# Designs tried in a protein design chat: VH-VL binders against q8is19r433to663. Part 45

Target 1, 231 residues: q8is19r433to663
Amino acid sequence: GSNIIAQQITIIDNEMLMAIPPSQFLHKSFSKESKSPQFHDMVSKFNEWARWTSSEILSKEKLVERVVTLSFFIDLAKSCVELGNYNAANAIVGGLNHSSISRLKLTWERLSTKVTQDYDRLLSLFDLSMNYKNYRDEIKSTKAKIIPYLGLFPKDLIAIEEGNDNFTNNNLINTEKFRLLYQTIKKIQSYQQPLFTFKTSEPIKQYLKNISNGLSEEKDFHSISHKLEPR
Below, E stands for the ipSAE of ESMFold2; O stands for the ipSAE of OpenDDE; V2 stands for 0.75 times the mean of E and O plus 0.25 times the DockQ between their complexes.

## First folded at step 23 (VH-VL; framework fv_cixutumumab)

Design k81 (at its last read DockQ between E and O 0.87; V2 from the best seeds 0.82)
Fold by OpenDDE, fold request of step 24:
Structure k81 (fold): chain C 231 residues (1-231), chain A 118 residues (1-118), chain B 108 residues (1-108)
Amino acid sequence: as target 1 above (231 residues)
Amino acid sequence: EVQLVQSGAEVKKPGSSVKVSCKASGYKFSHYAISWVRQAPGQGLEWMGGINPFFGTANYAQKFQGRVTITADKSTSTAYMELSSLRSEDTAVYYCARDYRYFYMDVWGKGTTVTVSS
Amino acid sequence: SSELTQDPAVSVALGQTVRITCQGDSLESYYATWYQQKPGQAPILVIYGENNRPSGIPDRFSGSSSGNTASLTITGAQAEDEADYYCNSRDSRGNHVVFGGGTKLTVL
């Protein structure tokens, strides 16, 4: 089931998250791969999850199988959220709402009401509006271990760094700026915890680590999509 | 600060239904599952099922599928467990517990005694 | 579904060490969780994950695992440790939660 896959995805994501030194979030280090290799590794994996999602759905030539696969990935995203892995969940949602996938009307129309509702909730959760307000609100007060959506941290940090001067008008250190930076980094560090929940399934983990093997490239997604469901 | 408050004891006739409530407080309700565990007199703990409040996804033990319904109201941070077609062997203390992703239950309610008798 | 098995009863002398073991196929994939229950009370989480103790749980409680087994160890058993202990985990399929049958610990 999707939950087992979600668990191993979560192990992978959490290992990658834990491997990112806090220093890679300082001085916009994340903007340069050479200065933030672990951060970029996790970003790459995020993109890989998204690509995997779209590619797998597009690989199903038969409508029935495609519907099943689409349902699976919706459930997978759901399971990731339920595990507190918002990073992978958002990646999967990204793959699901890719234009090559969203245009598959015959496929989407065959989803069950429940699955459709779950997807709608996922879309709502990761809605971009108001700078991911729904997502931010959802994770704001949790004490539980989660894997946050990594993509927001650079944005937030850049906003702090570029939105505030290092010094005040009186040539004093802008302590508020650095307080904000510190708090953001501390928050990131607070997420860097072991899971203590489920164990590694080596076969599944290795499969997922090498998930890009055999996947279609994004540049081919629309062509494949049109072949599956011509307009 | 984190606590689960369950509804009071119930006495039911065979064939009837019982609905137990569990009000959660002191934490983000949607980030933990609520599990229901029962314990018959002198017996061990038995997992009945649980619910993730965010999606409302309920999972049930095979033994109780079709006879138990677990729901959650996010607006009131309350979970419910309804057991139908009650039998004498359903006499037990029913616990709700805060369940972290169905891996461990770190906060428990005080339990609700349900007695099924003619 | 998967099954977790425990010895129904064990005893330990005051101040001595006792190990309660849980066995099941699901433990290959999931960490065992341990609960303590005293008469008339709700269960209390004592060990989760590999070897994590919640706040308020004495450090004499520890957890370990090997293969398809998990163990709760009480090093220096106290009188108040007399209770029922249950192991718990997800089943092998990862869809359900299962409990062991429980172990009654007697402190002599």
Scores: ipSAE 0.896, ipTM 0.937, lowest interface PAE 0.6, mean pLDDT 96
Fold by ESMFold2, fold request of step 24:
Structure k81 (fold): chain C 231 residues (1-231), chain A 118 residues (1-118), chain B 108 residues (1-108)
Amino acid sequence: as target 1 above (231 residues)
Amino acid sequence: EVQLVQSGAEVKKPGSSVKVSCKASGYKFSHYAISWVRQAPGQGLEWMGGINPFFGTANYAQKFQGRVTITADKSTSTAYMELSSLRSEDTAVYYCARDYRYFYMDVWGKGTTVTVSS
Amino acid sequence: SSELTQDPAVSVALGQTVRITCQGDSLESYYATWYQQKPGQAPILVIYGENNRPSGIPDRFSGSSSGNTASLTITGAQAEDEADYYCNSRDSRGNHVVFGGGTKLTVL
């Protein structure tokens, strides 16, 4: 079920997280793939989780199968949150919110009340209002293992670098800027911890590593979506 | 300091129900499950179920499905376990435990003794 | 017919090494955890993951696994180690928590 898949997604995401050296966050290195290959591997997989979500739902011609698949991915995102994998959960929610998916009215109206309530909680968690306040509040001040939404750290680091000069108006080093950068990088490193919960299932892990094989391209999502539900 | 404080001992008649509370403190309540484990006199540990407070989703052992209700109140960081249709075999110590996502229980309450007799 | 099987009792001479075993198919997918319980007390977590000790657990406690079997090893057993020991994991479907039947360790 969705619990087993979420566990293996979490192994994959954590392996990528642990592989990112701190240098890939320095000097805006994350802006260039050649300077931040491990960071970009994790971003690429985030986008694969999202595209996988949308593509699988769109692959179901029969309404009943599409509803089951939609419910599965909502449960999968829920399971990822329950494992502390906010990165994959946000990716899956992003796939569910894709315009080609959100428009599938016949499919969405068939969800159970429980699944709808779970999805509403996921939307609230990843709501961008107040600089992702709900998400930031949820992950702070915990000893539990977290795989954070990685995309937020470049935004924070860019804001620090562009909002602060390297030198004060008196030509002294702006130590507050570098303290802020250090604190952000140290927070990222605090998430780079091993899992002590579940073991790899090699068949499932290989399937998940290769999910992009055979998926529809995003450029085709709109056309497929309208064929499935023409209104 | 992480603590789980359970409600006091109870004596119940057969056919009634019992509701045990477990107040958690010292950690982020939404990031850990609360599991309920019972132990009859001279017997081993038996998982009854648990709850993930973020979604409010309860998870019940098959043996107790239909008889146990587990809830949580995030505003008070308190979990509750209610066991219905009590019989003498339900006489046990009932523990709550902080459960790391249903993988291991690293903090335990002191237990609540429930005695079912007529 | 528990999903996790433990021997009901084992003995060890003071200062010697003992292994307490736990068998179950789910241990191929999930780590066993180990709890110590002394009479009249709540259980205490001793080992989680493959071989991680919580703060305050002595180095003489260690864990290992092979196939569908997990083991708790106590080297240099002390009188205070006399207790019941439970293994714990997920069930075969991965949905529910299960305990072994427990092993009473006697230190002679």
Scores: ipSAE 0.727, ipTM 0.876, lowest interface PAE 1.4, mean pLDDT 91
ESMFold2, look of step 23: ipSAE 0.698; ipTM 0.864
ESMFold2 (binder alone), look of step 23: mean pLDDT 93; pTM 0.952
OpenDDE, look of step 23: ipSAE 0.864; ipTM 0.922
ESMFold2, fold request of step 24: ipSAE 0.708, 0.726; ipTM 0.867, 0.875
ESMFold2 (binder alone), fold request of step 24: mean pLDDT 93, 93, 93; pTM 0.951, 0.952, 0.952
OpenDDE, fold request of step 24: ipSAE 0.891, 0.891; ipTM 0.934, 0.934
ESMFold2, last read: ipSAE 0.708, 0.672, 0.691; ipTM 0.866, 0.857, 0.862
ESMFold2 (binder alone), last read: mean pLDDT 93, 92, 93; pTM 0.951, 0.948, 0.952
OpenDDE, last read: ipSAE 0.888, 0.888, 0.885; ipTM 0.933, 0.933, 0.932

Design k82 (at its last look DockQ between E and O 0.84; V2 from the best seeds 0.79)
Fold by OpenDDE, look of step 23:
Structure k82 (fold): chain C 231 residues (1-231), chain A 118 residues (1-118), chain B 108 residues (1-108)
Amino acid sequence: as target 1 above (231 residues)
Amino acid sequence: EVQLVQSGAEVKKPGSSVKVSCKASGYKFSHYAISWVRQAPGQGLEWMGGIIPIFGTANYAQKFQGRVTITADKSTSTAYMELSSLRSEDTAVYYCARDYRYFYMDVWGKGTTVTVSS
Amino acid sequence: SSELTQDPAVSVALGQTVRITCQGDSLESYYATWYQQKPGQAPILVIYGENNRPSGIPDRFSGSSSGNTASLTITGAQAEDEADYYCNSRDSRGNHVVFGGGTKLTVL
């Protein structure tokens, strides 16, 4: 089921999150892979989750199996959200929203009403409008353990870095800028906590850590999609 | 302070339905589950089901499938448990609990006594 | 459906150590949660995860796990520790929540 998979995904993501030193968020270090290898590892994994999602769906030649797989990943994203893993959830949603997947009209039309509604809720949650307002509102003021969508932190930090001078007009240190940076990094650190809820399933975890094995490359997605459901 | 306030005691006839409410406060309602647990007189704790409000996903124990309905209203931070086709063996104290995503229940309501008698 | 089993009753002398054990297949995948319940009261969370205590729970309470078993240990039992103790976890598939049958602890 999707729950077990979501749990092990969450373990993996959380380990990666915890492995990122706070220093990699300073001075735009995240902009350079050489200066932020752990951050980029997690970004790579994010992309891998997305590619995994699309690849698995596209690997199903039979329509019925494709529908089942599509439903599974919608449910998986839902389960990730329910576990507080917004990072993986958004990655999966990204895979689902890939043009090669979204064009599969026969597949999407066969989804149950419930699954379709769940997908719509996911889209709403991760809506890009107003700089991810819905997502930001959802995670605001929570004390629950979550794995946030990592992609927003660089954006927020860059906004602070570039939107504020290091010095004031009086040639004093801009303490407000550094306060904002500190608050943002402190928030990141607050999410870097261990999980105390479920145990590692080593076989599943290892499978998911090496999920790229056997996946199709993104460059082939559209070709495969058109073969599955020609226009 | 995190609190769960349950509705009052109920006395019902066999075959009828009961709906118990649980109002939550002091935390982000959508990020925790609400579990419903009952306890018959002199018996142990029995999980009935729960709901995660963020998507409204309800999960039920197999024993109660088709007979229990759990809902949540995010606007009022209130969860509901409706049990239909009541039997005498449904006589119990019904608890709602804040359930951290079904891993542990750290806050409990005071319980609602439901008595089913002819 | 997965089930959790625990001894229905155990006793401990005042100031001594007692261990309450829970067993079930789901404990391979999930940590046991432990609750204390006294007559006429709602259950109280005492241990969650491997060995986490909520605020207000004395440090004489501890948790451990091994294989398909989990244990609640009270080191230096006090009179007020006399109560029913329930273990709890998800089922093996992670779809449901299950309770043990409860253990009545008597402090002598």
Scores: ipSAE 0.883, ipTM 0.933, lowest interface PAE 0.6, mean pLDDT 96
Fold by ESMFold2, look of step 23:
Structure k82 (fold): chain C 231 residues (1-231), chain A 118 residues (1-118), chain B 108 residues (1-108)
Amino acid sequence: as target 1 above (231 residues)
Amino acid sequence: EVQLVQSGAEVKKPGSSVKVSCKASGYKFSHYAISWVRQAPGQGLEWMGGIIPIFGTANYAQKFQGRVTITADKSTSTAYMELSSLRSEDTAVYYCARDYRYFYMDVWGKGTTVTVSS
Amino acid sequence: SSELTQDPAVSVALGQTVRITCQGDSLESYYATWYQQKPGQAPILVIYGENNRPSGIPDRFSGSSSGNTASLTITGAQAEDEADYYCNSRDSRGNHVVFGGGTKLTVL
């Protein structure tokens, strides 16, 4: 079921998170893949989780199968949140919210009330409004192990770098800028912890590591979507 | 300091229901499950079920399906366990515990004694 | 279901080493967790994630696993270690929490 898959996704995401040295967040290194290969591995996998979600739904020509698949991915995102894996959950929600998926009215109408409510709560959690306020409120002040949405750290670090000079008006070191950078790096490192919960299932893990093989490209999603549900 | 404070002891008649509360403090309530574990006199620990407050997702042991209802109120950081159709074999101490996503229970309430007799 | 099996009782001489075992198929997928319970008290967590000790648990407590069997080891047993010990994990489906039947440790 969706909880077993969520556990293995979380192992994969945590392995990638653990592998990122802090230097890849310094000096905007995350802007260049050659300077931040482990960071980009995790970004690439985030995009693969999203594309996998959309591609699997679009691969189901029969409405009944498509509804089951849509329901599965909503449950999967929910399970990821319940495991503290906000990174994979946000990726899956992104795939569900892709325009080629959200337009599938016949499919969405057949969801149970419970699954529809779960999806609405997932959308609210990852809402961009007010600089991801709902998501930031959700994860702040927790001592529980989580895997955060990776994409917010570059945005925060760029804002600190570009919003603060290295020196003050009096040509002194701007210690507040460097304090802010240090605190952000320290926060990232605080998430780099072992799971201590469940063990690897090697068959499932290998399937998930190789899911990009054979997936439809995003540029094809619109055409496939319109063939499935012409207006 | 993480604390779980349970409601007081109860004496109930067979066929009635009991509702035990568990007030959590000192941590982010939505990020941990609350599990309910009972222990009959002279017996071992028995998991009844739990809830993950983020989505309000309850999870029930098969033995208690249909008789137990577990809820959480995020605004008061309180979980509830209600057991219906009580019988004398339900006489036990009922614990709530902070459960890290159903993998380990690192903080326990003191227990609530429920006695079912005429 | 009682999908985790523990011996009901074990004895150890003061200062000696004892192992308490827990076995079940789900331990191939999930770590065993160990709790100590003294008479009239709530359980306390002593080992999680195979061999992690919460703050305040003496380093004489350790955990290990081999196949579908997990063990709690107490090195240099003390009088205060006399208690019931429960292992805990997920059931075979991975959905529900299960406890072993408990092991009464007597320190002689």
Scores: ipSAE 0.666, ipTM 0.858, lowest interface PAE 1.8, mean pLDDT 91
ESMFold2 (binder alone), look of step 23: mean pLDDT 93; pTM 0.950

Design k83 (at its last look DockQ between E and O 0.85; V2 from the best seeds 0.78)
Fold by OpenDDE, look of step 23:
Structure k83 (fold): chain C 231 residues (1-231), chain A 118 residues (1-118), chain B 108 residues (1-108)
Amino acid sequence: as target 1 above (231 residues)
Amino acid sequence: EVQLVQSGAEVKKPGSSVKVSCKASGYKFSHYAISWVRQAPGQGLEWMGGIIPFFGTANYAQKFQGRVTITADKSTSTAYMELSSLRSEDTAVYYCARDYRYFYMDVWGKGTTVTVSS
Amino acid sequence: SSELTQDPAVSVALGQTVRITCQGDSLESYYATWYQQKPGQAPILVIYGENNRPSGIPDRFSGSSSGNTASLTITGAQAEDEADYYCNSRDSRGNHVVFGGGTKLTVL
């Protein structure tokens, strides 16, 4: 089921998260792949999860199978949230929200009420409004192990870097700026912890690590979608 | 301090229902699951089910499917366990526990004694 | 369906080392959790994951795993360690939580 897959996804994401040196968050290093390869690896995996989600749904020619697949990925996102893997959850939601998927009205209309409600909750959680307020509120003050949505850290760090001068008007070091940067990086580091709950399933993990094999390209998503449900 | 406060002891007739409450405090209610575990006199621990408050989805042990209902009220940080069609074998101490994603239970309530007798 | 099995009773001399073992197919996929329970009290978490101790649990308690088994080891057993010990895990499919039958530890 979705739980087993979510667990192995979480193992993969967590390994990637743990592999990112704190230095890649300094001096906007994350803005350049050459300066932040591990960070960009995780970003690439994020995009891969999203593409995987859309591709799998679009690969189902039969409506019934497509509905089942759509339901699965909603459940998968839910399971990721329940495991504290907000990064993968948001990636999956991104795949579900892709225009090629969202336009599949016949497919969405056949979802159960429960699954639809779960999806709505996911949308609410990862709503962009007020700079991801709902998501930020959800993870705020948590002491539990989580994998945060990685995409917000660059934004937050850039805001600090660009919103504050390195020096004060008196040519002194702006200690407040560096305190903010330090706190943000420390928060990231606090998430870089091992998992203590479930073990690696090597076959599933390897499958998921190589999941790009056989996926459709994003450029083809709309054409496939229109073929499935012409409108 | 993290605490789970359970409702008081219950005495019920066979065929009736019991609803036990568990009020959580000291942590963000939506970040942890609440598991329900019972223990009959002289017996071991038995997991009944649990709920993750964020989605409100409950999981149940197969043995109790259709007979137990677990709910959570986020506004009051309270979880509930309702067991219907009570039998004498349901006589036990019922515990709620803070469950980290159904992997370990680090905080336990004091238990609620439910006695089913004719 | 997954089941966890453990010996119903074990004994240890004061100051000696004892190992309580839990066995089950689910332990291939999940770490065991260990609880201590004394008469008339709620269970207390003593070990989670491979070898993690909550705050307040003595360092004489340790956890280990091998294959489909998990073990709780008490190195230097104390009189207060006399209790029932339960192992716990998810089932093989990860949908449910299961407990072992419990082990009664007697300290001699």
Scores: ipSAE 0.853, ipTM 0.922, lowest interface PAE 0.7, mean pLDDT 95
Fold by ESMFold2, look of step 23:
Order: structure tokens, then sequence, then C-alpha cells
Structure k83 (fold): chain C 231 residues (1-231), chain A 118 residues (1-118), chain B 108 residues (1-108)
């Protein structure tokens, strides 16, 4: 079921989050894989969650199976949000929103009303408008443990680095720039907390760690999608 | 300060319904479930169900399926539990609790006494 | 309470150590949570996530687990610890919340 899978995805994502040292966010180290290997491991897994979502739906030649699979991944993203795993939820929504998936009109029109409403809520949450305003509003001021969307932190850190000089016009250290960087890194560290909820299922965890080994490549998605629903 | 304020005591006839409210404050309402737990006189705690407000998805214990309806109003940070077809055995204290994603309940309301008498 | 089993009653001498147990198959997948309830009061959370205490819970309260059994331990029991104690977790399917039947702790 989608709850059990979401729980194990969350264990995997949280392990990667906790493994990232703060140095990988300093001096734009996240821009170079050699200087930020743990950060890039989590980014790579984010992309793998997205590709897994798209590939599984496209693998279902029969319409009935494709609808069931689409519904499953919407429920999986919902379960991830309900566990506070916004990183995996956003990845799965990205896979659902891939042009090769979103064009599958016959598949999408057969979703139940409830599943469609859940997906609309997920789309709204991760909408890019106003610098991810809905997402930022949703996680603002929470004391609940979450796994945030990791990809947003490089954007924020780059904006601080490039929008502020290291020195003021009077050649003094620009302490406001370094305060902003510190506050952002401190916020990231505040999310690096253990889970105190559910235990690892090693068989499911190993399956999820190795899912890329059997997935279709993204370059093939459009061709497969057109074969499934030609118009 | 996190608080859950429940509606007042109710006296009901058998066969009727009761609706108990739970107003939450001091935290981000959408990030926690609200669980409903009842306790009949001299008995233990019994989970009835709960709701995660972000999606509005209710989760019901099998025993109460078909008789209980749990809802949340995000704009007022208020959860509701409605129990229908009341019987004398439904006489209990009904608690709401802030539930961390159905794993643990860290803040409890004071309870609402519902008495079902003929 | 059929999925989580607790002894109905346990006694401890003042200042001594007591262990309250909770048993169920779902505890292999989910941590047990422990609540204290005094007569006429709402329950309060005392232990979650195996051995975490909320703010305000004395450090004499601790939790542990092994296999399908979880335990609440009170070291140096005090008169105010006299209460009912409930364990809580998920059911065997992992879908629903379930409570144990409760353990009445008497401090002698």
Amino acid sequence: as target 1 above (231 residues)
Amino acid sequence: EVQLVQSGAEVKKPGSSVKVSCKASGYKFSHYAISWVRQAPGQGLEWMGGIIPFFGTANYAQKFQGRVTITADKSTSTAYMELSSLRSEDTAVYYCARDYRYFYMDVWGKGTTVTVSS
Amino acid sequence: SSELTQDPAVSVALGQTVRITCQGDSLESYYATWYQQKPGQAPILVIYGENNRPSGIPDRFSGSSSGNTASLTITGAQAEDEADYYCNSRDSRGNHVVFGGGTKLTVL
C-alpha cells in the first residue's frame, strides 16, 4: 500500500538529509558534486523518484492498469505530504506533471473525483508561482518535523551570495550577508532530525534504493506516451 | 501555547446524534492530525478516528465506520466529530487530541462528556 | 486492546523501579507510545519514539522495546506516579491507531 511505501521513502530521504554536512552549503559548494557528494546523492534520488513515477505509469500498456498506477502515485505523493516529506512528494508530482504523463487524457479522465481533488491540491502546493509561495507558506513556522524540498535551498543561498557584497561601501565586512547565510543554513540544520515514528523494512528499503536499475530512460518517454495514447 | 478547546457536555436520547467540536490554537493546524478518543465510565481509551486537515482525509476505526463522521474547517482551525444512532453504551468522555500523523498524541483536550439516556 | 496487551495492574514500592509492558505484533514495525492518566483527567503523553520524553516529563520515565514488546520504566517511583498507563501504536495492518487495555499502577 501507498502508506507503507511512503514511510520507507521517508526513511531513505531523511537518512540522506541527515548525512549532508553544513560545509556542503557553504561557498556554493553544492554547485560542484566533488565538494557536495551527500547533497548531490539526495538530488539524484529526487530525480529518481520522479523518473520512477513516470516510468511506471508509461509501462502500463492497458488503460485500466495505467489508471490504477496513476491513482497509486497520486496517493503516494499525498501520503508523503502527510508524513511531512515534501521532498519526495514534490519529486512524485514532478513525475506526474511530466509532459509525457500529463498528455495521457484517456488515463487522467478516468480518475475518481477524490483522487483528482487530491492531485489538484498537490499541484497547488508545489506551484512555482511567486517563488513557491504556497509551499513556503505551508512550511513556514512549523515545529513539526519535515523533510523539505531540497532543491529550493540552492536557489535561496545563491540569491543571498549574489545579491550581497562581502564588504560594505565603506570596506567593512557586510555582516547582514553573513547573517542571512547563517540563518538559512541553521534552518536547514533544524530539519536534520531523526524520525521517531516507524521502523525500517529492509526488503522494501532495498527495493526503493535500487529502483533506477529497471526504469525506462526519460529520452524514451515521449515515444512510449504517444504509442499509448496517440492523440 | 498549543491548546485544544472542546465544546460543552451533552445529554442525548437514544437514536439521536451528537456533534462535538475541537478548536485548535497555537500551532500549524494542517501539519498534525486531530484524533478522537473516547472513554466510557470505568473503561480504557478507545480511538474512534481522526483527520489530517491538509487534504481533509478522515480515518475511521472499523468499530465506528458508518456511524462516525469527522471533519475539519481549516479557516477556523476546528475539527468536528459526529456520532449517529446513539445508544446508552455511547455514554463516555470524548477527547480530541493533536496527533503527530497518527503516531503519538502530544496535546489533549479536556474532554466532552456525552450522556445517552432514555 | 486485543492487538496490544498490557497487564491490568502492577504495584511498586515508593522509590523502587517498575516496568510496565505492552505486547503486540505491530510493535515490530511501529514504536509504542505511552500515556499517563489520573482519575478525572485527560491522558498525557509520557514516552514516544521508543525513549523520547516531552518537555515536563521527569527523567525517571524511560522506554524501551525488543521484538514485539515495549516497556515503560519508572525509576524511583513517587506517589504522584500512581495512575493508569496506556500504550498506543498502529494496528497489525498499520492503518489505524490502537490502545492497549491499560495498566493501573499502584505506588505502595
Scores: ipSAE 0.647, ipTM 0.855, lowest interface PAE 1.9, mean pLDDT 91
ESMFold2 (binder alone), look of step 23: mean pLDDT 93; pTM 0.952

